# Ledger of designs, part 1: VH-VL binders against c0qst3

Scores and structures below are computed, not measured.

Target 1, 227 residues: c0qst3
Amino acid sequence: MKQSSSIIILVSGGMDSAALLWLAKKEFDKVYAVSFDYGQKHRVELDFAKKLTEEAGVEEHFIAEVPHLKGIKGSALTDRSVEIPSEEYPEGPPVTTVPMRNLNFLSIAASFADIYEIENIGIGVHSVDSPYPDCRAEFVSAAEAAINASSVMVAKKKNRITVYTPFLGMTKTDVLRIGLELGVPYEKTYSCYRGTIPPCGECATCRQRIEAFRSVGLEDPWFKKER
Positions, changes and structure headers below are counted from each chain's first letter, unless a header gives other numbers; antibody chains are not in Kabat numbers.
F is the ipSAE of ESMFold2-Fast. E and O are both the ipSAE of ESMFold2, at different seeds. Each is the mean of both directions, binder to target and target to binder. V2 is 0.75 times the mean of E and O plus 0.25 times the DockQ between their complexes.
Where letters were taken out, [cut] stands.

## First folded at step 1 (VH-VL)

Design a01 (framework fv_anetumab)
Fold by ESMFold2-Fast, scan of step 1:
Structure a01 (fold): chain C 227 residues (1-227), chain A 122 residues (1-122), chain B 111 residues (1-111)
Amino acid sequence: as target 1 above (227 residues)
Amino acid sequence: QVELVQSGAEVKKPGESLKISCKGSGYSFTSYWIGWVRQAPGKGLEWMGIIYPGDSDTRYSPSFQGQVTISADKSISTAYLQWSSLKASDTAMYYCARHEYYDSSGYSFDYWGQGTLVTVSS
Amino acid sequence: DIALTQPASVSGSPGQSITISCTGTSSDVGGYNYVSWYQQHPGKAPKLMIYEVSNRPSGVSNRFSGSKSGNTASLTISGLQAEDEADYYCSSYTSSSTPYVFGGGTKLTVL
């Protein structure tokens, strides 16, 4: 007796989680989504996350609040007194680091997975040598082990929960190539750390996004200048 | 039911100050942008600016930057449009509208207030 | 802000179809799929009729449809009725310093 495969995707509204969502729709029978409100400066990303999940046709889209991450001092993503940098990441963890953000997100997603008996949790982490410790393969492996050790669904011998990370070891350009082939509506994705509309074009995520599009011979939909 | 209710019509003289209001109800006021749109008598719609009440992030059309002030008081779910010194050319209907990016209305003004008529004459 | 270009007026008879155009540039209508259409009856506030080029809000008649080709978006009204007589405005998201721009408006007369 084979059960239908199901997955819950962490959707930020950015280009990487959008590619993951479209890939999940191709590979899994039932796709759920969860997005997080943690007081981030780019609050409009939640609007884009909702647009993306509606267009993808997910079973249900959950919005989870993470109040203890709201108002965190020192992170440029949540502390409005700290300016978002305009250059690429220097050596060491960047000022945009939110402590254990992905660990909090995966634990919340795991709670939904356990309650709704969802077998997979998808997260769009990429680049093996990420400046963020909670984006690395070692972290993902440890989180998956902890989730399975604490799961009621797994304890009942129904199914293990797999943390699905198809983009580990890929560049942002590699992920973009996959998303373009899948038909991701990138004009509905948003990555700017400053939270401006239009996007600022100067923060690390805007620069990486613009460069990824240009590396595949395209203009970022947000920054088209040619007629 | 989502509703935007605007303050009543105003008749003013040039040089006077004015503050008009737009009260939202039936939704999370701090989760949506509120825009202000002007319509001069017999003319089309002009976007003036927009505010996110959750943190008072405000954006203005270049034509209206420095001419008006947009603000919001999230404790009473009310947005405001204010002039320090009115001109006869400010005579127009002023609409507030909810700007929604991610829900049923997409990237548009999905709910509109009834309008506030401002008449400035000597 | 530069307004999007619409014809000043258009007319039709009951039961006919009409189309209203909205022309911009590659930085607004041509560059993004975020075109909206609004209906305004005399003395009333505008009402959203179309968003994201072709989507209808709940409660809007399927006689209203939207499309886009290059830098020009179009609103088509089929089976014209007397109550369709109104001003119609397009709008678009833009990559310029302002996130939003309106068209000049089109007066529809149903004769």
Scores: ipSAE 0.000, ipTM 0.419, lowest interface PAE 19.0, mean pLDDT 81

Design c01 (framework fv_cilgavimab)
Fold by ESMFold2-Fast, scan of step 1:
Structure c01 (fold): chain C 227 residues (1-227), chain A 124 residues (1-124), chain B 112 residues (1-112)
Amino acid sequence: as target 1 above (227 residues)
Amino acid sequence: EVQLVESGGGLVKPGGSLRLSCAASGFTFSNAWMSWVRQAPGKGLEWVGRIKSKTDGGTTDYAAPVKGRFTISRDDSKNTLYLQMNSLKTEDTAVYYCTTDYYDSSGYLDFDYWGQGTLVTVSS
Amino acid sequence: DIVMTQSPDSLAVSLGERATINCKSSQSVLYSSNNKNYLAWYQQKPGQPPKLLMYWASTRESGVPDRFSGSGSGAEFTLTISSLQAEDVAIYYCQQYYSTPTFGGGTKVEIK
């Protein structure tokens, strides 16, 4: 059966966090979700996150506002003057990098974990395909250490908080294969950095998503020819 | 017949503000992405910014020179597009055009309808 | 930003002769997934707004005469007017719509 522990999942509304959410529902007894409003151009992703968590049947879905990340200059995800690239990820951190984004997100999720006495925080990072420094194994280990050093729950000797990263070391195609087996409703996931409906099909996340579906012999639900 | 009619242009001093309007007819305005494009006297075309349809999120994008100073908005009930211009500079002097910018059944087509333009002069 | 560079700045052509305008983008505007070039050409006559002539680099807008043709792919494009007519005197602009739109500096076509 399921594990008897609780987990809080970082849910973006995108493909990887949807696979993580469905996996967590299979593996954990109680699943919570948190999504972040940081002024990102793809804020419509939050609506998809809400529908996904509702369909999955989580205990509670939290929306955390991160206003200090809104309007950060230089990041294409938050700075409205910087265009979302239509290229595949370049080598090194792309212009869509939001400084310390996952660190901020894990810190906020850890606060919810501490309050609700949840011992696991799930994040859908996969280091093989990630251009972002805060998606790597070294970062995850350091963040987990910092969280536990500051936790009231841990200080009371209840439980250690574990950062759950089941997709670390996987490609987006690997994660998609897992999600398909779990029955993830990918037609209800949204990944476009530009925030358009329908998705643009041109930004790095759209291109990566389209290629992942093609690599498993399927067409992305958003980009079927009849659509 | 598609028509876009800009209004609100005029003479303002540097640091001043001005609001442009674009009245649309002959198409379903609420489905269209709308853009502003400007042209300084005797110079080329420069994209200013856009606003997406509500169905596509209603979000706005701006060119770097106007970011933080200009705001694009729309009123679908009145079929009207707006450009609020603040902290005007002499280099903002231009004819401002209202244009359509949307996905059609054949794919993505940009700027297929244009208004006649309205002149904004920023001078001391 | 994708930077669009047009050449020449000005072109004088006799009636009935060929006019050729070049446009270069700082990066490719070809999307390999749909094999389309996100490039348009506009015509602007004095005192008038720009008018769309060409989209997808080579697809002529409805009502545009067949003497206008577009060619090129990726980062280098050409607009050709095979037999210049008096009504073709105008400034021509290329424009990419692969990312946030940017225009070339324009090419003025005049009668010699």
Scores: ipSAE 0.000, ipTM 0.390, lowest interface PAE 20.9, mean pLDDT 79

Design c03 (framework fv_cilgavimab)
Fold by ESMFold2-Fast, scan of step 1:
Structure c03 (fold): chain C 227 residues (1-227), chain A 125 residues (1-125), chain B 112 residues (1-112)
Amino acid sequence: as target 1 above (227 residues)
Amino acid sequence: EVQLVESGGGLVKPGGSLRLSCAASGFTFSNAWMSWVRQAPGKGLEWVGRIKSKTEGGTTDYAAPVKGRFTISRDDSKNTLYLQMNSLKTEDTAVYYCTTDLYDFWSGYSPFDYWGQGTLVTVSS
Amino acid sequence: DIVMTQSPDSLAVSLGERATINCKSSQSVLYSSDNKNYLAWYQQKPGQPPKLLMYWASTRESGVPDRFSGSGSGAEFTLTISSLQAEDVAIYYCQQYYSSPTFGGGTKVEIK
């Protein structure tokens, strides 16, 4: 059953947000999308986000620039002097961490939700496998509370904004199974931190993606070889 | 030539523990996905669990009947695969096979291209 | 979990005659993007470990005689031995590797 409501989805062009986008199209009457340009090395992901949202048929796709996150020193995703590692995530927050990235993203999405009177904000966080503090249930709950305390729409209409996190508590493999059932075109998704075409296959996101596909008995469409 | 040699099987009482080893040779062990498959006497094959290559994170997956009781690990420096079995039940009585699926990272292959001779685990009072 | 069902449970075939074993999966193991069936066949002789015969439903493993052939697609598969030899007496298992591995119940092939 579809909900009689609207949602704005944070779409990165990667596999998790693609699964979320397809699920949202099934469950909500009106689906909007927002993608973020924060100077990330894998900005080619934004081109995939545009193709995915076009294919899904969203009401409107917003590209929000986040200039204060561009060129942030010390993060491998934004600081070109810091090499993107080929190893699995180390203990503690990884060098690819962008400080408060999801908080910034949810705040921007909340602004669009407030202006367009959208009742839900969807983010594809899954906490079981995430090393990032801003991908956990505690963060989502706090962000939702702050959004509702700050919203002009909520104050005037008495309608709460819900942060929709259907994949929280799931593994990347669980999310992939849902997306495969929904018919997500994974060959049109992109996750490589290095921003190369073809993807490098060695960075943390490439490894997680390859691993998720193999855990369901499949090869990642980007890395499939004929035998 | 690829060889897999299991050891550590034997008789154990219900609730007991046992650790199986599988010594591998003839291939680059660190690149191989390794699995354990068991076969109860006179019955069919049942997948127990697997461990991915170290280059792919070395993560483990388990069949539902053994989750929380069995642990798969590997020592790439010794080309050895392990199965730690805890809280053993009579239903765990089986020949345990060490298997490879020499899955070239990019080529794909059947998950069980080579098998050891098996080691018998008997859980009985 | 994908459930694998084999038929028949046992089969008696004369030397030199054709043996046919069937395998059904509870859902399709065909991946549309690569058009491959994630299905394998194994042979197990008494007191021996299983031996891989076929993968991708119809690709014969190196060293396996050409009398063994696999066919089928999606959820229905067949292993055929065109001319049974004495050494082919064994139990045969199908196995899917589309998701977490599951095996069929096995088919025992014997000489009449």
Scores: ipSAE 0.000, ipTM 0.402, lowest interface PAE 19.1, mean pLDDT 80

Design c07 (framework fv_cilgavimab)
Fold by ESMFold2-Fast, scan of step 1:
Structure c07 (fold): chain C 227 residues (1-227), chain A 126 residues (1-126), chain B 112 residues (1-112)
Amino acid sequence: as target 1 above (227 residues)
Amino acid sequence: EVQLVESGGGLVKPGGSLRLSCAASGFTFSNAWMSWVRQAPGKGLEWVGRIRSKTDGGTTDYAAPVKGRFTISRDDSKNTLYLQMNSLKTEDTAVYYCTTDQYDILTGYSEGMDVWGQGTLVTVSS
Amino acid sequence: DIVMTQSPDSLAVSLGERATINCKSSQSVFYSSNNKNYLAWYQQKPGQPPKLLMYWASTRESGVPDRFSGSGSGAEFTLTISSLQAEDVAIYYCQQYHSTPTFGGGTKVEIK
């Protein structure tokens, strides 16, 4: 059953946000999308985000630039002097961490929500064991509270903005199962941190998506067909 | 200062072999895509091949005239690029340049060949 | 392979006048997904290695004077020097990087 409320989805071009986009199209009457350019090495992911939102049929797709995150030193995603690792360390946040990335993204999305009078903001965070501090339930709750405390739309209409996180507590495999059932075109999703075409198959995000497909008895579309 | 210095050129007979070296300094060599480009005396530029950074897979690509005869390799610990040339032909006579591919890893796009060495002459003659 | 054809082979231009060099590819070097033309221009002076002037058909390399401009899309491209200076005497090459890289035959620019 579709909700009457509108939602704006944070779309990266990767698997999790693609599953979220397709779920939102099923559950909400009007779906908007926003994608972020923060100088990431896998910027080609934005091209996939555009194709995914076109295919899903969103009301409007916004591209927001985040210039202060470009060239962040010490993050393998933005610092040219730091190589994208082929393995992640078992303790602590990974070297691909971009400080407060999801906080910046949610704040920008909240501005669009206020302008367009949208009452839901969707973000594809998953797993209670996330190594990223800004992907956990505690962060989501705090962000939602801050958004509601500062919204002119909420003050006027006395109606709350909800941060929609249907995949909290799920594994990447759980999210993939939902997306497969929804008919997500995974061959049009892109996750490689190195930004290569074809994907490298060795970075953390490539390995994670390959493992997710293997766990459901399938091959990642990028590695199944000849190129 | 960013510099590339080629060496190893010289006179060689048809069917012979030579190994060229390119010493890099002033930049992080391990992150750079490297190419070899040649120019026959009084003629235009011809791309020979390239090698990607190890983080981008370390793979090599070659122009059709040299495929199977030439091999590109790199030693990141020595900041050095190599071109192994086998089964040399008179048509391989040229000045050989090493170049950096201006691959911007923040955007994921190739942006041309921005740094070039002075070149080393290879003459294949009997 | 994509074949690159430049015209003219040579041209003589007076100081301060406009020089125009043409480059044609046997196949389109435009990518619709990123809206970019995979086309570069190089300058080579006698006894020196080539120097990158232009990439993405019209994006000027850092340090290149604004009198150099690139235009065109798909399979036909132009490099323009709006006010030729003595230091611009050189051979100019176009190059595609849409597939296995290939260079044009070069255009020699001389003072008239």
Scores: ipSAE 0.000, ipTM 0.407, lowest interface PAE 20.3, mean pLDDT 80

Design c09 (framework fv_cilgavimab)
Fold by ESMFold2-Fast, scan of step 1:
Structure c09 (fold): chain C 227 residues (1-227), chain A 124 residues (1-124), chain B 112 residues (1-112)
Amino acid sequence: as target 1 above (227 residues)
Amino acid sequence: EVQLVESGGGLVKPGGSLRLSCAASGFTFSNAWMSWVRQAPGKGLEWVGRIKSKTDGGTTDYAAPVKGRFTISRDDSKNTLYLQMNSLKTEDTAVYYCTTDRLEYSGYDYFDYWGQGTLVTVSS
Amino acid sequence: DIVMTQSPDSLAVSLGERATINCKSSQSLLYSSNNKNYLAWYQQKPGQPPKLLMYWASIRESGVPDRFSGSGSGAEFTLTISSLQAEDVAIYYCQQYYSLYTFGGGTKVEIK
C-alpha cells in the first residue's frame, strides 16, 4: 500500500535513481527530488534528471550546486586532465571516485528534508562489495545516524528520518527487473561518464548498463536502432 | 495471454473511408508500440504503419503507399488501436492484422503477437 | 526504403529433406553499435496469421523446434529447416526492422 509520508529522492538521471524514483512514486504520498551539479563531465545527465522528474510528477525538483567538488584533482569525473577509462572498474577504488560524494549528497538532501519536513531520503545504492566506500551499508547506517542526531525536525517532532535504500544488496540486474515492472522509461535515462550523445558504450557505467539489459534478454535503448 | 482482435472490415467503394479497431488484452497496452500489417489475397505481407506509446511521444510512421491517407491512433483507456483509412483504392484490398512491435520501450521491433485479421475489400 | 528479396518463390522438398530459404536486403541490416542483424523470420500456415519464428537473424522464438535455424549477416540471410516435417508446410517471410519495417515476398514450402 502507498504510505501517507514524504520522501526526497537523489536523482542522477541514471538507471538506478530512475528505478528508485518510480518506486517512490508508487510507495509514498509526496515525492521530492534533488539532483547535484558538482562539475561532473557527464553534466548532460542533469537534463535527463529534469525530464525524468517532470514525467514522474514530483512535488519539487531541486538542483543543488556542490562547488567544492568541482575540479577536484585526480577524479576522472571532475579532473579534466584524467581521462574516463574505457574498461571495467580497475583494482581498488576507481579513478572515477569523487571523495565523499554520497556523504555530501546525503547531507545536502538532509537539509532539504529538514526544511520541507520530509521524513525519508531515498538513495539508489546497490551491490555488495561496491568499489566506492560511500555506497556500502555501513556508510548508509552511519549517515542516517548523523542525520537524525543533527535534524531540527527530528529534535522537535521526535520522528526519525529514514535513509531509504530499497536496492541495497541487489545487483544492477535486480534493480533493472524492478524498474521494468514499474514502467521506467529507460530510453530517458543516461549513464555515460564521458557525457557524450550518444553514450560512448565503453566506460564502466555504459558497460554495466549494456550488460544489465542483456542479462534480462533486452538491449539498452541507447544502443538500439532508433527510427 | 496476449490477445489482439481486429474488427471493422467490410466492403467499401473506391474513394470511401473505413475505420478498423483492434482490441488488445493480456499486456499493458499503454506501454506498447503497435503496428498494422496487411496482406492482399494470395499475396505477401506489407507493413502499413505504427504508433509509439504515449510515454514515447505517441508518434506515428506510415508506409509510402498509405501516407497521407491512413491515420493510426490509440485509446489507452479502452486498450484499443485504430486505423482510419481514407481515399481507399482497390489496391488497399487486404486482410489487415494488428501486431505488437514493442510490449514496452526496452523491447524489440519484431512482431511478437498478431491478431486473426479483418478483411477490407475495396471494389465497385 | 529497404527492399527485401526472397528466393525461391516456392520450394518442394520431401519429408525429412533439408529446406533452404534465402533473403537478401538492399542494404546492410547489421548495426555496428550493438553488432546485431535486424532481421526476423515468420511462418504463415493457410488461414492463419503469421507467427514469429526467429529474430536477430539466428535466435529462435520460444517453442520453435531445433530443426529451424537462421544464419547470415549484413545483407544475406538464410533460414534452414534441417528435416522437413508435414507441419512445416507454410509460407515463410523474412522482415527487416533496421529502418521501419519491410517484408520479403515470401517462400512457399510444400511437400513433394
Scores: ipSAE 0.000, ipTM 0.434, lowest interface PAE 14.1, mean pLDDT 83

Design c12 (framework fv_cilgavimab)
Fold by ESMFold2-Fast, scan of step 1:
Structure c12 (fold): chain C 227 residues (1-227), chain A 126 residues (1-126), chain B 112 residues (1-112)
Amino acid sequence: as target 1 above (227 residues)
Amino acid sequence: EVQLVESGGGLVKPGGSLRLSCAASGFTFSNAWMSWVRQAPGKGLEWVGRIKSNTDGGTTDYAAPVKGRFTISRDDSKNTLYLQMNSLKTEDTAVYYCTTDAYYDYVWGSYPLDYWGQGTLVTVSS
Amino acid sequence: DIVMTQSPDSLAVSLGERATINCKSSQSVLYSPNNKNYLAWYQQKPGQPPKLLMYWASTRESGVPDRFSGSGSGAEFTLTISSLQAEDVAIYYCQQYFSTPTFGGGTKVEIK
């Protein structure tokens, strides 16, 4: 049953946010999207976010600029001097960490939700993101509380804002199974940290993506050999 | 979606001056390195110069034929790139293109000239 | 500065046949820390601005058909069109961005 409510989805262009977007289109009456320009090395991801939101048919797609996150030293995603690893996610926050990235993103999305009177904010966090402090259940709960405590919409006796995290506690493979069932066009998603076209196949995100597809008996569309 | 629109071209006499403008939209202009490239009628492409983003120092580089005569500047508040051309010569006659040079770092390096405007014609003649 | 030399100046190829364009740089444009060649290819159709086709020698720009491929490393590069289509009639330029950008002289591709 489709909910009689609205949601704004954080869309990166990657696999998890694409699955979330397609799920949101099934479950909510009105779906909005927001993507973030924070000087990331993989700028092509934003192009894929635009294509995905156009195909999904969202009410409006917002692009929010976050210039204070550009050039942050010590993160391989923004700092040019830091090499992007070709390994699986290590213990603790990896070098691809952008400090408080999801906190900044949720706060910005909450501003759109408050202004447009949108009741839900969707973010595609899941279990393999747990090395990042701002991808955990505790963070999501605290952020939702802060959003509702500061919301003009909520203060006007409107419905509370819910941070929608349907994939929390799931593996990337679990999320992929859901997305395949929903008909997500995975050939139009992009995850490479190196920002190459075609994707490099060697960074942690590429390897995790390839493995997720293999775990469901398929080849990643980017690396599929066709006859 | 990404648009670069050049203006300011026209006919000018040798020794004269012109200022070209490039209005940018559809991307975060302040993050982008911007270049000017020219093409003389029936000839190949020639890079004129570039300006880096303010984050990367805002420095300029010029091709030898224009160094000292041309100045590139930017106004990030207006998403506009400029080319001030002084002491113009007949050999400066060309279509001048505004182009993005490096928008975001791809790991260890720069990006090529990926978005181009339609160009504006500069004719230096008596 | 780095001098780029293209060959041939022009070539005529039948529809569906392979076209090969060569580009030589006066010095290596391979950036050893990341093993990437800072070499791009552009397509310019009559009356239009150039369009980026290829960067890092062999990475296709988004939306570019897979019949376009780039190869080579260091100082010698090729752009190949595996099966020439009518819409591929254009002048093709190589460009290095390892240092201050420089372009090759261009190769005009025509249908026989």
Scores: ipSAE 0.000, ipTM 0.396, lowest interface PAE 20.5, mean pLDDT 80

